# VHH binders against tRNA pseudouridine synthase Pus10 (pus10), part 33

Target 1, 373 residues: tRNA pseudouridine synthase Pus10 (pus10), of Korarchaeum cryptofilum (b1l7a7)
Amino acid sequence: MGKPVDDLLNSLMNLLDSETPSGGGCHLCDGLLSRELGKMLRKALSELEGVELSSVKSGVSLPAILIEREDRIRANHNPPKMRSLKVTLTRLLDVAISSLTGLKVSQEPDAILIFDFERGDVKLELAPVFIFGRYRKLQRGISQSRRKCPECGGRGCEACGWKGKIPQGSVEGIVGEVMREFFSAEDYVLHGAGREDVDARMLGEGRPFVMELLSPKRRSADLREVESEINRRAAGLIEVKNLEFSRREKIRILKERSPNVKKLYRALVEVEGGVEEGELELLKGLEGAVIRQRTPKRVLWRRADITRLKRVYEVNFRRIDDKKFELFVLCDGGLYVKELISGDDGRTSPSVTEILGKKSFCSELDVLEVMVE
Below, E stands for the ipSAE of ESMFold2; O stands for the ipSAE of OpenDDE; V2 stands for 0.75 times the mean of E and O plus 0.25 times the DockQ between their complexes.

## First folded at step 14 (VHH; framework vhh_nb_b201)

Design b01 (at its last look DockQ between E and O 0.38; V2 from the best seeds 0.00; counts 0 for: pae E 17.7 > 2)
Fold by OpenDDE, look of step 14:
Structure b01 (fold): chain B 373 residues (1-373), chain A 123 residues (1-123)
Amino acid sequence: as target 1 above (373 residues)
Amino acid sequence: QVQLQESGGGLVQAGGSLRLSCAASGFTFSKYAMGWYRQAPGKEREFVATISKEGYTYYAKSVKGRFTISRDNAKNTVYLQMNSLKPEDTAVYYCARTWLYASKYDSEYFDYWGQGTQVTVSS
């Protein structure tokens, strides 16, 4: 690299002095910049080592006393063309870092170098990497999200490696651990287009998701290899496909669209007292119906107690035996299908239980398809 | 009476292409999802592709990227365009109807089947 750090530092200081002629950067900072800038710049460069980046941006934190001094000068003298010390310094640091590293300066950078002149330290903040894809949950008993560590309850402890969560037994963990390795990330967060119960399979083309990789040291990977590795390690529990690089905005889009997306469910229904073939025809009454569904009792601990209106579009069924039948329901996203069946003590109406006049419950639930283009 | 009739099968060399058609009659075609299955000698019938009434398509992993399922509601016909054929694709191909949305479902959810058309891919 062409200019040694010392030469650049001298140039930087000269530029700073030239841009602050009346108030003098040096006068305002009482020599702070001269004393700390070299050290901080070297620290910044050190922080960038081993990190894959294409762009960077500097952030500057100044001691309050300097800001006050600047304000006083501005108020009392109002010098012409006086630029903010913070803005000037930020610009100069951007130029310096770019010159030394070859990184592009961007307003949407891969990383931010925070120069804290109060503490005399530099912090590197890496922007997350986002990966979009679809997952299928092929086995029951797998949660979408990581579970809290049972030992610490989410606080972080030695047992969980100070993450506060257990990756095993979750889609997020199965996928995230592999991605974390490929991108050398500190952590990850799965953002799914909706949720399924732990005991429900997610089939069809799978559920759309965005994985957010936090503080990744690598930003590029062959996503085909990532996909292959995830699927290999998952050993038939889950499957991912169509991985692609994405953006944060995709998360918003997925979440906003999720309630409006139609979903097809398969439910195994058991009926107390049995069910005859002719009785199942009554369930056609659900087709086209608007369901009034108060928040299910089982999720009240994490959801607001409100009544939602959801539509059922199609209903089909297949009798299996005297006590069981399969129910296929095409409905609005967000409809709790288990409660559509049970009635949840009248909190969901109409319901299978209500229509049949017999207590019914869902013994198996599968998401067959999420109607996302 | 519900009827499904496959056509377009035949002998093709590896790397070649075929287009299968399935003509449907006896029901409102536009209200049903359609699918293709195949059965090789000595093997179980396996899912190939399905298309929902809305046009959503689903494929088996083994044929994804090579096969394309489509439908023409005006002609009551479902198609399977097969490209880059391999000897492993040799099978009797069956057209099937389902009242479910198209996906990789068990064959039990398909209520009517065609007689099948033979596809042979030579090495």
Scores: ipSAE 0.020, ipTM 0.280, lowest interface PAE 8.5, mean pLDDT 86
Fold by ESMFold2, look of step 14:
Structure b01 (fold): chain B 373 residues (1-373), chain A 123 residues (1-123)
Amino acid sequence: as target 1 above (373 residues)
Amino acid sequence: QVQLQESGGGLVQAGGSLRLSCAASGFTFSKYAMGWYRQAPGKEREFVATISKEGYTYYAKSVKGRFTISRDNAKNTVYLQMNSLKPEDTAVYYCARTWLYASKYDSEYFDYWGQGTQVTVSS
């Protein structure tokens, strides 16, 4: 590609000469532009190798000495309609890259090529890819977010690829590793519409999420293939569906809507001293109740200690045996159902424990549905 | 005595519409969620739609946007409006009652079922 780059360099230098305030050669840049442009354009082409893109944008970083020289010239001459050197170079580099690669220039580009004239270097910054979907957790013990690498405690080591986190045991890691491979990304972040406890299942139509794929070298893939591979590798643990390409704005929408949706839960409740069918009818007293719930003790490490008012809309139950029953609760998002059952030593009222007059606790929790308005 | 009786089935050309009704008696209708399920020959019974006692609705992906479930508590009746029918919608459609809040559940959570009404969608 030597001759096409050289031809383009000659054209660029001619154009820069015609837009220089004094009309001469590269006086403003002390010859820097003519010496560095060819080198940097070839570096830019090298950075684009093996990367799938539809669009690009240039960025320019100039040495302070050039900026000061430009400021001095502008102050002394005040030329009409003079563009800054940075803006002029950016536009010229956009044209050059588009001409050499066939990529279109966009204000929302797939990648930005940063031409650092101070260091003589070019860096490629890739826009993230966003994938929307829904996940189910079919087993307990799976966190939503990745866990710290146990070998290094989050600092990074050879065992974790120096990321400080492991993919095993989380929705983010299990789903994200497959997506990372399909899109040749460096990393990923899962953004969920709420979250369930690690020991809870997430069932029904699944919880909405957006996966943000960082520095992806590929931007297209058959999402049916991605979905199939995730479901194959995660068989029995996690299921995903409704994968579609998305945008960052979807993350904001999911986070804003999540606290306002109702949730349907199934809880397996264990009762000290046992429970009889007739006693369970007392639990209908929770229907329509406003639950005064102080932040549960078990989550104080990550949530502000405040009292929340949350409504229970519907309660159903099914006795399993002498000591256990299933509780089905439709309630506001953000109600902690484990503590609705235990009472959290009086920090949640009313509670199942309070109503039955017997210590009760939730031994299994399932999210059966996240209600979409 | 709990009774669920479906009606409104029949033969329809592809792209056509049908409205199924399920008349309920023998229980306090407004206290229960209701659902529609279907079964094609040689297949297991599958979820179509449910409606909660408050009117919240849930649909199978294959029918969402084409079918509408509704209820009239004054008439103790649940309806299924089926539009843009396809040959793959051919099945016996069953009305069912559950004591659980309406959701997509295993059939073990439904305690009463109608006799079914045949829907046949011709090519």
Scores: ipSAE 0.000, ipTM 0.205, lowest interface PAE 17.7, mean pLDDT 84
ESMFold2 (binder alone), look of step 14: mean pLDDT 87; pTM 0.889

Design b02 (at its last look DockQ between E and O 0.57; V2 from the best seeds 0.00; counts 0 for: pae E 9.1 > 2)
Fold by OpenDDE, look of step 14:
Structure b02 (fold): chain B 373 residues (1-373), chain A 123 residues (1-123)
Amino acid sequence: as target 1 above (373 residues)
Amino acid sequence: QVQLQESGGGLVQAGGSLRLSCAASGFTFSSYAMGWYRQAPGKEREFVATISKSDYTYYAKSVKGRFTISRDNAKNTVYLQMNSLKPEDTAVYYCARTKWYASKYDSEYFDYWGQGTQVTVSS
């Protein structure tokens, strides 16, 4: 590819000279562009090798001294058609890269080639790939997100492969590791429509999520195969379904809607001192109730201490034995159901504990459905 | 004795509509959530729709926007209006009494099933 690149370089230099008044470009850069452009372009091309892309955009970083010089010239001579050197160079590089690679130039590119003329280096930044789907957590004891590496506490170490996180035992890890392989990605981030506790199952149609794949070298895959492989490897711990390609905006939508999405819960409730059938009827008082819920004590380390108002829409219950009953709750997203049951020492009101006048606690919790419209 | 009896199934062309009914007896109908499931040949039974005792509804993604579940407590009947039917909707449809919303994976949340009614959608 040596001759084509050289020809292109010559063309680029000629164009650059033509766009700068009276050789001003050369004067501005003191030969920097002529010295570095060829090397940088070749490096750019090398960075693109083996990477699946449909579009690209150039970014240009210029030394401060050149910018200052340009500003001085503009201030002193005010040439009528003086385009920014940065803009001109960016345009030329875009044309060059497109011509050499066949890639389209886009404002929302699959990749950005950053030409740093101060360092004389080129960096390739790959746009992430987003996959939307739903996951079910079929077993308890699985976290939604990856846990911090216990060895390094998130800093990255040899034990965690310098990721700072452990993929095992998490929905994010189980799903993300497979997707990472398919897309040859550097890393991944799961964005879920809400959160569930580690000890809670996520059942029904599953929780919507977007997986963000970071720096993927591949951008296409058969998502049916991906889904199948995830489910196979998960070995019954979790399940994913309805995978589709998505966009970053979907993350925002999922997060914004999450508090307004109704959720259906099943809870196994244990009552200190026991519970009679007639007492459970008192829980009907929760239907339609607005719950005042101060941030649960157990999550204060990661959440602001505020009082939230959440609505319970429907409650059903079934007595199991003298000490236990099953509770079904349809409520606003973001309501902490465990605390709805326990009362959290009065931080949540009304509560099952308050209504029954007996200490109650949730021994099992399941998310049955996330009502995503 | 709890009984659920489905009706309204049949053969319909793609794009057509059917309305399924499920007559319930032997229990206080208004106190229970009701649901519809379906099972295609060689496939597992899957959740279609559920309606709570307070008429809150939830649908499988595959039928959302096309199917509507409703109930008439005075008649002890739950309905499934199926519009814009597709060949993929071909299955035996089952009515179920549920404690709440349920799916095929949550067997503990439903306790009675009907015998089912066949729905066939031709291309």
Scores: ipSAE 0.015, ipTM 0.377, lowest interface PAE 7.6, mean pLDDT 87
Fold by ESMFold2, look of step 14:
Parts: sequence; C-alpha cells; structure tokens
Structure b02 (fold): chain B 373 residues (1-373), chain A 123 residues (1-123)
Amino acid sequence: as target 1 above (373 residues)
Amino acid sequence: QVQLQESGGGLVQAGGSLRLSCAASGFTFSSYAMGWYRQAPGKEREFVATISKSDYTYYAKSVKGRFTISRDNAKNTVYLQMNSLKPEDTAVYYCARTKWYASKYDSEYFDYWGQGTQVTVSS
C-alpha cells in the first residue's frame, strides 16, 4: 500500500493540477488535498478488506469553505474552463481506486466509497443484493413478514439483536436468515407479489418474491446450495425454488403485476344452519360477477380503506357434509376470499353469505395457483 | 361411459411440430376442464397443460411458449399444438378430464385418463 499508493498519489496530484482552472490544486484548497489524499486512499483500501466486490464508485463530500471559495472564483473571474472540484476529484478517485484494486468503475456499483474531506474519513456503502424466487407455505400459521419482537415491541433490544423483529414464524425470517448467512448481510427485506393470510397455505408453483439483502459483504453464492439449505432448515414448513439473482426493478414489476395475476383458491366453507347440494348451485351466480369489496376490517391496520372491484371468473364446489363445503374460486388478484365468503358485514358484495342467505365463513384457505401469464 | 381417445402422436425431428387431438365422449364435455399429461419411461407422469371449462389455460414451465392447448366444445375435442419440439419432450401423452385446473396440486380430483399416444422426438 505504501509505495504504490505514494506513486499514485504523486500522479494524481499532477493530474489534479492540470485539470483545475487555477492550474494548482493546492492553491485552491490550502494544501488540504495533498495532506489528506494519501491517508484517505489508505483508509479506502482498508474499508475494502474482506468485502467481495466487482465494481465501485467514489463519492466526495467537501467542506463548505472550499465550495464557497470555488463559487467566489467563478463569480469574480469566470474562468473559461472552470470545472467543478467535486466532479474532478470524484473522477480522479475513481481512477485511483480502480488502479489500486482492479475494481471496475460503474454507475450501478456494488459499493460506493464516500470520501469525506471535511472529516478526513472514508465510508463504504454496500449496494443490496436482490434474489428472485418463489415460495410455498406448506403449513398454516406462518406470516409473510417478520413479526415484531415481543420483548421490545419493535423498538430494538438485546433479545432481537436491536432489529425490533424476530425471524421465527415467517417466510421472510426463515428464508432471510439463511440468505443473510450466505451473503454475510446485515439484514433482509422480503418483497412479495401479494400476500396470503397467516392461516392460509401458499401452494402451487409458489408466490413470486424478491429478497433484498442489506449491506452484504458477499455478492456471489451458489443459489442451488442456498435453495437446498433453506429447504432443509424449513423442515417442510416453507419451500423455495427458482432462485436467481435479480434487481430492484423486479420488485416494482411484481407489485404492479400482482393485481392482474389471477389466483385459484380452495376454501373450506362452514354454513350456519347447514347446506344442501341444491343450495350450492346458487353459487354458480358468482361466475363472472364483479365483487365490490371494501378493505376488510381484519386488514385495515395495513391497507388503505378503499373499495376495490374484483372479478370472479370460475366457481366450483363440492359438498363435504351437512354443514360444510369446499369452494374453488378463480379470481382477480387482490380479492380477499375470506370476505367473499363471509360478506364482512356487507363490506363485500355479492358474497357467499348473501347468496345462500346463511352466515358462512372460511375455516381453511389454500392458494392453489398463482396464474402467471 | 367416459372415453378419451388421443391421436396425432408419432416420430418427428427436433424443432418440428405435432398436433395432438383428444376426442371425448360419454359425458358433458363443456362441463369439464381438460388437460394433457406425459410420462417418459422411468419417470412419474407430469403435467403439461390444462384448459378450464371457460378456456383459461395453464402450462408447465418446460412447455410454455412452445405448446398451446385449445378446445372445441362443438366437436368434444381438446388439442395440444406442440411446436419447437425437443428430445426431452419424448413421452406418452395422456388426455385427462378434471373438474378443476389440472396440476400436481389438484391431481387428487382426476376422474379419467385416456390411453395415451406416443410422441418421439429424434435428434
């Protein structure tokens, strides 16, 4: 580091002198750049130890007094070729870091090295890693998102590692903890294409998701090995498949497409006062119906209270016994099937309760297919 | 009695096309979803495609974009148009009747299978 950094520093100082309007970088900055560049370059190399990267970008933070001096020179002398000191330093630091490390300079970098010339320090900011996949929930009682830590209620404490959330009992936590280990990440966020209720199973080919891994010190891993380890640790509770590296743009696409993806549900419906096969034939009237569904009471804590119009495309049913039947519904994404059944005290119409004239409720719900088009 | 009879199988070179037909009788065809499944020797029967009674379709990942399922309720017939065939598509193809979308996740509701037609894709 010492001799190659010193040699590069000399070259950078010469180049900086030739690139500034004054022809002497030290004149503008009172020697600040000369004194600090070597120290900061060495700090930058230290920050990169133990971190897997293919690309980098420099960021520069200058003291206000230097910005003010630059502005004064521009206002008073209007030099014909004056370039921003910040832009010039950024370019030179990009070249220097690339030369010393072999990392590519990129506008979409794996990391940003922020050279803070006011504090004389360097900070490394790591871009997240995104992994696309599909998850299945094979048992009920598993939430999609992590639950708040019961000890601190979300504030952060020693019991939860100061994150305010626990990994147990959720798709995000169970999958995310394995991925966190493989990528040496600090944390994770699961972004799903929709969500199923905690007590519902998610079957079929699985629900698309993107896992966002935060501040990862590693960026590569064998995703087959990651998949195998997740499926081993999940013990048949959760299954993931089709893992592949992705980008933040995929999250937006998943969220925008979720309402347009049709879903096939199976619901076990219980009917107060009993149900006969002939009565079930009334449910064929739901085929093609547009359901007016105000945000269900049970999800108001996380959803805007609006009325949504959702279509039911196909309905099939099978009577189980005097009190129960299975309902199969192919419908728009975003339709809450539990409330299609219960009516949610009139907030969803038409509903199974309304059509049968008998209070009905969903005791079991499965997502059988997410109909990707 | 329910009868499903597949036809249109045969030998074709890779990259070629075949169209399978399944003639149905003995039931109200328009009230059922129809599907195509296939089985290679030594492997379990696998899902290929389904079409609902309302013409909604679903495909296995391995065939999506290459195969097209369709139905003609007037002729009581379901079709599978197979394009860009690969040696991996070699199998006996079965027509099947279901009340729901056919996939491995609702196969428990299958009523009836055809006898199958051989498709062989040569390199």
Scores: ipSAE 0.011, ipTM 0.512, lowest interface PAE 9.1, mean pLDDT 84
ESMFold2 (binder alone), look of step 14: mean pLDDT 86; pTM 0.883

Design b03 (at its last look DockQ between E and O 0.01; V2 from the best seeds 0.00; counts 0 for: pae E 19.5 > 2, off the site)
Fold by OpenDDE, look of step 14:
Structure b03 (fold): chain B 373 residues (1-373), chain A 124 residues (1-124)
Amino acid sequence: as target 1 above (373 residues)
Amino acid sequence: QVQLQESGGGLVQAGGSLRLSCAASGFTFSKYAMGWYRQAPGKEREFVATISKEGYTYYAKSVKGRFTISRDNAKNTVYLQMNSLKPEDTAVYYCARSTWYSSKGYEDTYFDSWGQGTQVTVSS
């Protein structure tokens, strides 16, 4: 640290005085800055200790009374080139922090130091870290997202460590807990390119995702090690690959493209009353078909009740026995394949059930591939 | 370096059978889906079959019921058993390794690594 904090504070005050006409800064703040700035700066520095950063930005919150005073002065005296106290102070703090810490000042900083002059306090807000990758769900019964804590319903309690969610049994939890440790983050959010049901496997090259790590104290890690550790801990439940550092924009891209992405499904279909080999040929009628699908009954609690149009591109099948066959479907993203099979009491048409004239249901579903542009 | 080497091609009469093999090296074979493509003279390369890491199989309509794709992870080899061969099956057959999939031409974009191919000729 080249300059002692006290010297810097003095310099800062001198600069502040020089930028305010006729001691206006002092008059405006009524001594507030002189009294609190040193303390606040020291607090800011303490907040930065132990946190990995490359850049920082200052934010300033001023008491309303100071803003009003400034406005009055501006209205009455209209001094030429009078800069806002807030802007001036922010600039000065940026320079001070940069000088003391060596951190770069950026408009897209790794962290924001919020100087609240009303409270006389400083808050550090850390920008999230984003990790892109692909996950495979190799076992059924694993949810994509963390489940709400059954004890508190998401409010946070002792049982869930005040997080309101349970990490176990979810892709988000399995991956996120490891990443959280590596980056010393407070929490995490998984953003997936689409969703699969809890009882469906995600196979192939896996589903693209972005993990958002919240308030990370570390911003660098060997992602190969992270990947290895995730896969080790997952113990065959899930697998991640191709981890790379990413940006927030990637989330938008993943979400926007998801509905337009083709997906290949494998389904085990059971047919009430049995199915003959010749009957399966009727399913070729689904190829190229536009499916009218009203929101499935099973998801109405979380989705709007609307009718969607989705296309099936290819259908292949293999009869296994008298009662079941394997179905492969290439279709638009967002098509509910289980309902494509069952018909969902007529809410999905055409359907396997409709075509065969027999009640059919999906006993197993796998996402084999998610097509990406 | 990823290497794929096809073998087993040759001349066969219509109605006959042929078994193709593809030996893989340079990567963890068991972690990748594998597939077969073919290219006839004057035609574009077309998808034939694929087998996932888990052993699920998918076939082109033109070969379904006649061809069987399989794999032996211990030998790092993928196979294509071709039965009831037809003259229209005449082509160079290529082994391929799975890659990141594109929405554009999904069957062709499944794979990023290719072998040199093996000639299959079916005579009338």
Scores: ipSAE 0.000, ipTM 0.216, lowest interface PAE 13.0, mean pLDDT 86
Fold by ESMFold2, look of step 14:
Structure b03 (fold): chain B 373 residues (1-373), chain A 124 residues (1-124)
Amino acid sequence: as target 1 above (373 residues)
Amino acid sequence: QVQLQESGGGLVQAGGSLRLSCAASGFTFSKYAMGWYRQAPGKEREFVATISKEGYTYYAKSVKGRFTISRDNAKNTVYLQMNSLKPEDTAVYYCARSTWYSSKGYEDTYFDSWGQGTQVTVSS
């Protein structure tokens, strides 16, 4: 298959000769382009093997000596019509790659081929694939994001594939590993519309997310099959639904919408000293209340210490035994329900503890619904 | 149904070596991480080693440098080469197939299917 590349080289050298300031040949390159271009074109084709693409763009990196030669010509002669060697070569390489592969040239390509003439190498950079969906967490103890690798503490090692993270025990890892396999990607990042605590379930219609698949060698797959395999492999720990191809812009939209979304929670509340049915009726005082909530102590490591105003819309409860009851709260997104219950040593007011006059705490938390409206 | 069958256990003198094998069936072996756990009498099961589907390995501190986990995807088999054995290595050794995170944490809850175990006894 050297002849198709050789024929293309002849055409490219003729075009390059006509595009450069000199009329007879490439004086800037001292023959570099003719000696290396065929090798690099073959390397580019090799890099594309096994990669599913519809579009491409070329990038060019030139050795300093060629850049310096071009700069000297411009400074000393100021030729009336001098085109950049980099621009000219990039355009010609786009044409060459498109001709050899049938791929379209695009300014928003599936991949960029970087022709590094200094090192004589070609590098392939793949655009990510984005997949939107909704997830539920059906069991407690599952984080949204991947945990740091215990062997290397996040630095990267052989045990974690040099990523510093492990896939086990997270929504990102469980979902991402399946998607990584279907799309032959190097890695993945889950972008969620908010998050829930590790020890909370995420139920209802599920939490919206976008999975970003990095350096994917495949860009198409049957998303029903992907969904089925995720749910099978998750074995009742999580489930996903409504998978669809998406774009990076959706991530921004999810982040902007998240504060406006109401949440319905179920909490198992334990009351120090016990609780009677009639005492629970006092909790109706939370309906319609605006909660003054200073950043909870347990999240100060990642949140600014400010006071936020959040509304509780509806409150229901059901006594379980002499010291426990279930609390159902419909509230603004961003309200920390554990601290709505505990009071966080007065940092959240009103609170269940304050209203009952008894120390109370949340032992189980479920997100029953992330309300979309 | 998932089946894991260990073999290669037995009695060995301190300083000796054993190689454990685990034959796997009932699932696509090459798509799962595999591991070894052990349980000494009167103690809870403890993690020994794992190997990812890509062949990356991780070891408990107590066995690192002495034990080597490996896999042969063509034979659906995972191995544990155990060198420089000590009396404290005496335990029933279990082969396990990876699972996703559960409510209990990384090491114990990463595995959802277990073999019946093979006894390893290291004498002084």
Scores: ipSAE 0.000, ipTM 0.110, lowest interface PAE 19.5, mean pLDDT 82
ESMFold2 (binder alone), look of step 14: mean pLDDT 84; pTM 0.865

